# Miniprotein binders against p73408: the designs that were tried, part 4

Target 1, 371 residues: p73408
Amino acid sequence: MRQILIAPDSFKGTLSAGEVCQIALDVLAPEFDCVAHPLADGGEGTLEAIANNLDGQWQTVRVQGPLPDQTVDACYLWLPQEETAVIEMARASGLPLVPVGEHNPEIATSYGTGELITHAARRGAKQIQLAIGGSATNDAGLGLLMALGWQFLDSQGQSVGWGGQALGKVAEIIPPVLNAFPQVTVLCDVTNPFYGANGAAQVYAPQKGADPAMVQRLDQGLRHFARVVREFDGFEINFPRAGAAGGMGGGVAWALETKIESGFTAIAKLTQLEQAMAGCDLVITGEGCFDHQSPQGKVVGGVLELAKKINKPAIIVAGQCQLSQTVLPNVLKIFSLVGPDMPLEKALQHPQTALKKRLVQVKQYLIQSQN
Short names: E, the ipSAE of ESMFold2; O, the ipSAE of OpenDDE; V2, 0.75 times the mean of E and O plus 0.25 times the DockQ between their complexes.

## First folded at step 4 (miniprotein)

Design a5 (at its last look DockQ between E and O 0.06; V2 from the best seeds 0.00; counts 0 for: pae E 12.0 > 1.5, pTM E .637 < .8, placed apart)
Fold by ESMFold2-Fast, scan of step 4:
Structure a5 (fold): chain B 371 residues (1-371), chain A 82 residues (1-82)
Amino acid sequence: as target 1 above (371 residues)
Amino acid sequence: SDEVEKLLEEIWELMKKIFEILEILEERGDKDAADKLWELAERIFDLAVKFERTGNPEYLKQAEKLVNEVQKLIDEVKKKLS
């Protein structure tokens, strides 16, 4: 009996990675020994994928939302065996929490994300995985740091307050005394520097509600803050990834001496993906893409490269097959949900049915190929 | 492994120099040079992230070829700035 690792990404907008795994188990488990290993890249669905993979405990905390007069119930994942907390900043400080028409990165704060970190640290976390996608903010993590006890003062000795508008006011930095603080790893797949034409404000502030004049003010605030940090301790904050989440990548790396790594890499290590894969004979991975463009492919790409490294064959199940032109040698076959028997419209409306149909074909292929 | 760690360190130092030069090019309004340098930076970083994600040293070998192209462009920019 072959052992199969089912290690998919979510089918974005239709099925979670956990749902994909469950459908695959229902189809394949009668004939094969299957292990579910749902994955993510640090974006949407990350906490759910990790919770399905590890014995995780949901922690709900009432925290500051992205807007000054907003509070939200935000959850993070506590992993007691790993002594690790996994936090998505978007659940406390994310763009979806802001009502349409109220997006404003000059006032949006990351303070609530800092409250989640504080709660995790008090719970006993030795490690924190911080996913920083989906931010509403352009505050360089200032709010987050304030929640951790950092003080940022203006030229009159008063707190600069919250939001991207506060960055240009910083004249003095007072760090807290931290004892036995957890190691923070930031999950980030963007290259953007802290400021400039390719920086946080210029590239990402428009989607957060900034007009061109506001983008210019926010970029100037980031440049000012970078200068103040250099004068404070000599740290150069304008590096690759520093622009992620409105400069939070830079701010947190500076203040907490964090590691920054790819979302897939962090999740693969945390869930022991390579070890799980080594214990199986074959890997099935997949993702959804129902338009004519290739998906981001970070999870599928990472799984395929790991499988190649340890000499394991792989099968891909994808919404649309755009990978056949440059498939790795260890890929046995690609199955597309969209095909002559399943038009795009039907696959989008009935994704569970479409996936089940293709997994039945995967099962038939595997049975025939054992001989 | 020592050679791999040295190459990663060289890539990291190069990325820092790229961003220093991008700031200068932006201040001077040299958009063509800035755009070319950013494109190369994106490609090198993508390869470094792919290596980080997969452990596959072929991505670092590909990055090494781009490092030479970036170094040439940086030298051309520095000559104009002198």
Scores: ipSAE 0.326, ipTM 0.730, lowest interface PAE 3.7, mean pLDDT 87
Fold by ESMFold2, look of step 5:
Structure a5 (fold): chain B 371 residues (1-371), chain A 82 residues (1-82)
Amino acid sequence: as target 1 above (371 residues)
Amino acid sequence: SDEVEKLLEEIWELMKKIFEILEILEERGDKDAADKLWELAERIFDLAVKFERTGNPEYLKQAEKLVNEVQKLIDEVKKKLS
């Protein structure tokens, strides 16, 4: 019997990667022997994807939320065998935690994410995988670093406080006396620099609630902070990926001497995707992508490139996203959830039904290809 | 050190060139080439920081080799775009 690896991204806004896997297992069994391998790209759903693949222990910690008067119960995944904690900053400092109408990257803080790092270190973590997608903040990680003992002072010797508004006030940086922390790897899929036309503030702050005047102030704050960091120890913080999560990528890389890695690459290595794929005859992957003209995501692209590398055929199931005329040679067929029998609005309202319908077609296709 | 500052200036010139090429590569859909260029740039910057912190000249030598590799890749990408 053909063994099929089900290795999807989430259908963002509709179905988690785990839900996609479960639906595929329900539809394709017992005719096919299916193995679930839900994936993520370092954004929302990353911890759940890893927890479905590895023996992890959820840790729940009460920490500072993104708003200064907000406390949240944030969880991260402890992997004792790997001596690794996997932390999504969005669970402590993420945009979904901010009530409608209160989005403000000038005040939102990453302090709670720093508290998660501290908790993981006390738990025994030697390594931290820090996923930084979905942030509410534009503070360059100042809050996170303050939770780790860093001080950022203004020209009067007072704390600059929290939020993106603090960046332009920094005049002095005082690192903690004992600079001991676990090895941190930042999971990052964006290439944006720290500041400028393609920087954190100008590209991402509007979706975090910034109006044009605030975007300008945030970008100027990031430029100022970059100068202060250069004066402090010569580090050039305006490098590729540094603008991720409101400048968190640059701030953590600078202060914690971390590596930045693609979210998909890190998750694929941690969950041993290549080994799982080598043991199958066929890979089914997919993503939501209900914006018809969006390029394929990192998960689908990474799965397809790996499948090509080890000569495994692939099937794609997606919302509306179709590969251009450059479909990889090992892709047998692409199934779109949206079609003549399933218009976009209905697919978004009933995503399980839409997916089930297309997976039945996948099953029929596969049964016919065996004959 | 004057050598570290010179290397940092070369890195910034490379970042400017990479940024221009990345915009073009994204519009043409060559994400793998764009990611490779950024990965090489990140390695060069990391080596410069390690040289500054340790004084070990092998980090500087490795960084200069990668700077040349990135420049060659940029030139080859520009030929394909022409």
Scores: ipSAE 0.000, ipTM 0.263, lowest interface PAE 12.0, mean pLDDT 84
Fold by OpenDDE base, look of step 5:
Structure a5 (fold): chain B 371 residues (1-371), chain A 82 residues (1-82)
Amino acid sequence: as target 1 above (371 residues)
Amino acid sequence: SDEVEKLLEEIWELMKKIFEILEILEERGDKDAADKLWELAERIFDLAVKFERTGNPEYLKQAEKLVNEVQKLIDEVKKKLS
């Protein structure tokens, strides 16, 4: 084994995927020829991961923030060769942008995300990858769609306004004429329907600042909106993934006639992960699961599945990997950052050191395996 | 391939039907049946995603088995409603 693909996820809260790659390159080179291929799942760090893999240009746009009186400088990634914009809604309409104590999904708007899309379209995007994780909103994407020229009117013919509170007021829909508009792909990994017990409001509105009464109002709003959409064009918006980002998944899929794809799958395609992996002898992947409760990332799972498909051996380097080596026969070994020689507390305090230490062991293992 | 996409579409259409039934179950307060149906839906979804990623027909076979189970559940629910 001479060529190694380094294809990690971020170590959430500690190291970016790019940083993980750099550390791996520093440790494994020059003995091994390593290619960095940082990945993401469409969540936090997605733009950075893509920017590290492709010749991307950062675009900064001043847009509407999640709150009505708020403006933010939001960045998205422009890929000129692919004529593709990669947009994270969280940069414009994200939960971290809302000040502490002001979380209100009845008021929070996705309008700024629509402004980013508009900017990308004007920039000449033929494709838009829209990551919709980390939203502050439960507006079904109304704000976003309004920024694109959609009108949602109440029974009096007035605009319904912004936020989840607007959903229950929609009586009439007026679509814009979108000539030669870019193809939008929504990146989402949740299965939640648009409304109901497992819907956007019931599951995700609480973490966005909704109390139980607000959750009920928001869910009723989603139900109402779904009815209006059905009456408008016959579309059933209550489908799997529609509940993503407070119903934005459903709203965007409906209005822009788009598909919702897995974040990992979309990023893997965009960055040509399979081709990169095919050119290597081994893949090293990993993620920052440091506790027993951290679900395994979709990135690691996706990389391993791909590696299995194309018969590439894999090594996992993770904070705490819950995967049994027996799960995938092509997994050579699992290295955990946490171990007898590296307590959890120390690994959390010094993630770079912890990773470096494990990568040294990986290097030793690889050298021994060649002999 | 076109075949994979068609199969995925069929799975998605089934998922929509599941959600219609879930809504009915929720309205009636049949939480146990709703929870079971939701669990099955999630499993089908996971298999569909794996299939989309890998193209491995084994995931489709597994999904088909679950679809059959869901259809049985749907039929049982319909009988109770009726």
Scores: ipSAE 0.324, ipTM 0.741, lowest interface PAE 2.1, mean pLDDT 88
ESMFold2 (binder alone), look of step 5: mean pLDDT 81; pTM 0.744

Design a6
Fold by ESMFold2-Fast, scan of step 4:
Structure a6 (fold): chain B 371 residues (1-371), chain A 82 residues (1-82)
Amino acid sequence: as target 1 above (371 residues)
Amino acid sequence: SDEVEKLAEEIYELLRKIFEIAYILEERGDKDAAFKLWELAERIFDLALKFEETGNPEYLKQAEKLVNEVQKLIDEVKKKLS
């Protein structure tokens, strides 16, 4: 009996990675010894994938939302055996929490994300994995740092307040009395610097509600804050990834001495993916790309490279991803959800049924194949 | 691995230096040179990220070629600024 590792990404907009694993288990067991290993790239679905892989305990905390007058109940994942908290900033400070028509990165604050970090530290976390995708903010993590006890004062000695608009007002920085928090690792796949044409405000502020004039004000605020930080302790905040989450990548690297890793790398290490894969005969991975022009995703790519490294065969189950450009020497077969028996519209309307049909074919292929 | 970790640190140290030089050039009004350094740095960083994720040495090989282009551009900038 072959041992199979089921290591998929989510089928975005249709099925979670956990749901994909459950359908695969239902189809492939009892004929095969299957291990579910749902994955993510550090974006949407990351906490759910990790919780399904490890013995995760959900923690709900009432925190400051992205808008000054907003309070939200935000969940983070506590991993007691690993002494690690996994936090998605978007659950406290994310774009989906902002009502339609109220998106404004000049006022949106990351304060609530700092409250989650404080809660996790008090719970006893030795490590924090901070996923910073989906932010509503352009405040360089200023709100987050304020929640941790940092003070940022204007030229009159008063607090600068919250939001991206506060960055241009900073004249004095006062660190907290104690800054002995857990080691923070930021999960980030973007390369953008803190400011400039390729920086946080120019590239990402428009999707957060900024018009061109606001983008220019936000960029100038980031440039001003970078100068103040340089004067404070000599730190150069304008580096690759510093622009992530409205400059939070830079702000937390400076203030909390964070490590920065790709989402896939951090999750693969945390879940011991390589060890799990080594214990199996075959890997099944996949993603729900239903657009023929969509490239291979980070998770599928990472799984395939790892499988190649340790000489394990792989099968891909995907929506309609065109992988012709990828050299796939260890890939036995690619199964597309869309095909002659499953038109695109039907696959989109009934994703569970479409996936089950393809997994039945995977099962038949595996029973007939000999390797 | 220790060697991979050290090499990654060297690449990120070089990237930090490139961003610092690009900032100086932008502030002095040499926007074309700053933008060119930015484009090369972004490409190098993408390759370093792919190497970090996959361990595939082909990405490092590609990054090394771009690092040579950056070094030539930095040398040209230093001569113009002297």
Scores: ipSAE 0.005, ipTM 0.336, lowest interface PAE 10.3, mean pLDDT 83

Design a7
Fold by ESMFold2-Fast, scan of step 4:
Structure a7 (fold): chain B 371 residues (1-371), chain A 82 residues (1-82)
Amino acid sequence: as target 1 above (371 residues)
Amino acid sequence: SDEVEKLLEEIFELMRKIYEIAEILEERGDKDAADKLFELAWRIYDLALKFERTGNPEYLKQAEKLVNEVQKLIDEVKKKLS
């Protein structure tokens, strides 16, 4: 009996990675030995994917939301065996938490994400994996750092307050006296610098509600904060990846000496994906949209690279495969949910049915390969 | 400021190219080679900041020379990686 590793990303907006795995198990497990290994790229669905791979405890904390007068119940994942907390900043400080029409990166704060980190540290975490996709903020992690006890004062000796608007007011930095603190690794795939034409504000603030005038004010705030940090301890905050999550990549690298890693790489290491794959005969991976030559599909791409490295065959199940290209050497076949028998609208309305139909075809393909 | 902005864009583009090959270099046990390339890029960045703070064109000239040197080193490394 063949062992199959089911290692998909979520089908964004329709099915979680865990749901994809469960449907695959329901179709394939009667004939094959299947192992579920749901994945994520550090964005939406990251905590659910890790929780499905590892025995963990959900921790729910009432924290500051992205807007000043907002509180949210945000959860993070505690992994006791790994002594690791996995925190998705979007659950406390993300765009989905902001009502339509109220997106404003000048006032949006990352303070709640800092409260999650504080809770995890008090819980006994030795490692924190911080996924910073989906942020509503452009505050360089200032709110997060304030929650950890950092003080940022204006020229009058008063707190600068929250939001991207606070960055331009910082005149004095007072760090907390920290004893042992967990090692923080930031999960992010962007290379943008802290400020400038390719920086946090210019590239990402518009999606967070900024008009051009606000973008310029936010960028000036980031530049001012970079100068203050440089004068404070000589740290150069304007580096590639520092612009992630409204400059949070830079802010936490400076203040907490964090590492910044790709989301897929961090998750693959944490869940021991390569080891799981080595124990199987075949890998089935997938996502909502796949093009094997695109930088899109970091999860599928990463799985395929690992499979090639250890000489394992792979099958891809994708919502849509838009480009016809030469199949990768280790890819046996690509199955698309959308096809002549399944139009896009039907697949979007009934994603479970569409996926089951294609997995039945995967099963038939595998059975034919056995005889 | 405009000249510093342009130079910083060149530096960050060089660092993106280093990121492209860093994983391959690390897999081959050449982490130190990647680190050395990043160190050179950060030296250029420091020169750009000195130019911004002082207005002394000598720092800008030194930075531009190092940009060309780092680009040649990156090209040489990429040619060795097959």
Scores: ipSAE 0.000, ipTM 0.159, lowest interface PAE 14.7, mean pLDDT 82

Design a8
Fold by ESMFold2-Fast, scan of step 4:
Structure a8 (fold): chain B 371 residues (1-371), chain A 82 residues (1-82)
Amino acid sequence: as target 1 above (371 residues)
Amino acid sequence: SDEVLKLLYEIYELMRKIFEIAEILEERGDKDAADKLWELAERIFDLALKFEKTGNPEYLKQAEKLVNEVQKLIDEVKKKLS
């Protein structure tokens, strides 16, 4: 019996990675021995994909929301065997938590994300995987750091308070007296620097409710904070990726000495994808890809590179991807959900049916290809 | 088994036909008939997979019943379009 690793991304907006795996298992068994290994890129579906791979426990904590007078019930994933917590900042400090008309990155705080980190540390986490997509904030992680015991004072010796507006007021930094703290790895795929034309405020603050005047004030605040950090310990905070989540990428890299990794890389290491793939004869991967000219996503690309490295054949199942004769020697075949027998509208309305249909073709292909 | 794969292939071919007919129905404004065909297609495929997974012939019998229902719907649609 051939052993197949089913290692897909989510089909964003239609099917979770776990649902894709379950459908593949249902179609391909009993002819093949299938192992489910749902994946993610650090965005939508990340906690669910990891929970399906590992014996995860959901933790719900009441924390500070993005707005000063807001509290939210935020979930994170605890992995007891790995002594690791996986936290999505958006669940505590995310844009979807802010009511329409109340978006304001000058006051939005990441404090609640810091409370999740504190809770995970108290639970016994030695490692934290922090996904920072979907933020409501432009506070360079100041709120998060304050929750961890950092103090940021103005010229009068008082706390600067919360929000992106606080950055321009920082005159003194007082680090916490730490007993022991988990190692934090930030999952991020944007490359924006901390400040400037391509920086956190200028690129992302408008979607968080900033008008042009607010963008200018926020960028100046980030520049001021960068100068204060440089004076404090010589750290250069304005590097590529530092602008992620309103500068949180930079802030936590500086203060917590975090590493910033691609979401796929962090998830692949955490779930031991290479070991799982080595134990199988073939890998099937895929993604939603309903844009007719989209290149392969980060998950599919990462899976294919890993499969090539360890000499495993691969099959791709994608929503709709057009490849112009890119020859990858270990890719046996590409199956698109959208085609003459399944138009885009029907695939979107009936994604489970569309996927089942293509997986039957995958099954037939594999059986015909035996010897 | 080869017999189950043959059945799944036949169901797949039927589903392709259903998808093509459903698209024509929607273009002509008959969304209710199109939706019913899609629903039946999903149920048929689920039953075929359950049969393959469990070996229980009751699932195969239920799938065959739904195939007959789909064929009747297709025939009714053809009459309305001619």
Scores: ipSAE 0.000, ipTM 0.215, lowest interface PAE 18.8, mean pLDDT 83

Design a9
Fold by ESMFold2-Fast, scan of step 4:
Structure a9 (fold): chain B 371 residues (1-371), chain A 103 residues (1-103)
Amino acid sequence: as target 1 above (371 residues)
Amino acid sequence: SDEVEKLLERIYKLMRKIFKIAEILEERGDKDAAMLIWELAEMIFDLALAFRRTGNPEYLKAAELAVQAIQLAIDALEKGDRELVKQAFDKAHELIDQLKEME
């Protein structure tokens, strides 16, 4: 019997990766040995995808929210077998937590994300996977580091406080002394440097509530902090990905000596995707939108690269696809939810029905190709 | 150790030089080439972090190889061969990945 790995991304706005897997199992499992392996790119749905793969335990902690006078109940995923915590910073320090009209990266803090890390460390985590998408902050991870025992003082020896406005005030850095800490890997697909025209403030602060004058102040704060870090220990914080999450990529790489990985790569390693794929005869992957003029999404692209590496055939199920299957290595066939029998509007309104219909066609294709 | 700190400082100086190359390409209006250089700089940064974590000087050799690959891509870009630039970067990426795996 043919063994199939079902390794999709979410169909964003319509179906979770877990829901896609369940529909595929319902259609295919009677005739094939199917293994569900829902995936994500490090953004929305990441914790759910990992929990489905590794039977994780949800931990809820009351922490500092992105605004100084705000507290939030934030959850992270604990993986006891792996002794690993998976944390999405957006659940404690994210844009969605800020009320409309109150977005302000000069005051928004990442402190709550640091509290989640502290909680995970106290729970016994040896490794932490930190997804930093969706941040409300431009504080270079300063709040996070303060929650971990770092001190940042101004020229008068007082704490600089929270928010992107604090960066320009830093005159002295005092690290925690003799603290053992879990290994932290940052999950990020943004390549922006710490400061400058393509830096954290110039590119991302506007969506976090900054006007042009505030963007300039924030960028100057990041430049000042970079100079202070270099004077402190010689570290060059202005590298690709350092600008992620308002400079948090740079701040934690410097302070915690983290590695920064793509979300897909980290999730694939954590869930042992290559091993799972090697144990199957073919892989079915997919995402909600697929365009001829654009490269495949990061999850689908990563799955296909891995399948090619280990010589496994693949089938793609996409929301809408104009890409020729002949240009993709190892791809047997591409099935689009949208087609002659399924108009775009109907697929968007009834995504479960559209997906089930295409998976029935995948099943028919596989039965016929076995002969 | 003092010797490890000296080696780390050398790696960071090398990274600064690579970042400057990316800035020059962007100023020339080649945003795609600048993005490819930034991707290679990402990998060199990962090698620097791996060295900082392990103390293994082999990461310095990997960083030097990556700098050579970047220089080849820049040379190809200056000759106006956009496809050759991408091929050079693909080859550099492959070599860097192999070196990372060896760790």
Scores: ipSAE 0.006, ipTM 0.450, lowest interface PAE 9.4, mean pLDDT 82

Design g1
Fold by ESMFold2-Fast, scan of step 4:
Structure g1 (fold): chain B 371 residues (1-371), chain A 82 residues (1-82)
Amino acid sequence: as target 1 above (371 residues)
Amino acid sequence: SDEVEKLAEEIWELADKILEIAEILEERGDKDAADKLFELAYRILDLAEKFEETGNPEYLKQAEKLVNEVQKLIDEVKKKLS
């Protein structure tokens, strides 16, 4: 009996990574000895994937939402054995929390994410993993830092307030009195700098509700804030990844002296993926879609690189795929949910059935290849 | 009012282009020129905001004067690049 590691990403919008693992377990047993290892890239499904791998406890906190007059119940994951909290900023400060027509990155605040960090620290976290995908904000983490006790004042000595509009008003920075604080690691998969043509505002503010004039104002605010930070302590905030989450990558790296890691790398390390994979004969991984111009997602790509490194064969099960097997040298076969027998429409309506059908084909392939 | 908003937006776009030039100069090691361009761009943005809020053409004239200073600085940089 082969030992198979089932290490998928979520099929975004249809199935969680845990659901994918459960369906694969149901299909591949009893013929194979299967181990479930659901994964994520730091975006959608990250907390659920980690909770499925480790003994996680959900914590719900009432915090500031992305809009000034909004409060939300936001969950984060507490890992008692690891003394680690895993926080998705999108659950407190994310774009999906903003009603249609009210998206505005000049006003949206990350303050609620800072309240989650404060709660985790008070719970006893020694380490915090902060996933910063899906933000509604372009405030360079100013709100988050204010929740942690940082003060940002305008030229009249008053608080600059919240939102991306506040960045251009900062004249004075007052850090909090330092007590013992957990080590923060930011999970970030974009390389954008803090400001400029490829910066936070120019690239991402339009999806958060910014028109062209607003994008320009937000970029100027980021540029102004970068100069104030440089005058404050000499820190150069405009570096690759600093633009993530409306500049939060830069803001927290500066203020909290945090590490920035790719989401997959941080999650793989936390869940001991390489050790789990070393114990198997074969890896099955997958995700919702393969874009032929971006041949594989970050999770599938990372799994395949690890499998190649430790000389393990891999099978891919994807929602859609236009890639040939020969493009991915450590892959034995690729199975797509969408095909002539399964139109996209039907796969989206019945994702469990579509996945099960392809996993039955995976099972048949594996049985025939045992000789 | 619509014309005021359109002119203000054009000035914002000019300031954005000045900041892009400043960033290029910073990457090339021309820190002094870059710093001056950033300062001029931020002053131009402040004037554009005031013009949009008030419609007062005096802010436009002040912004145009700063744009002329930007042009002189860029010309000095071009002369040094040979």
Scores: ipSAE 0.000, ipTM 0.121, lowest interface PAE 20.0, mean pLDDT 84

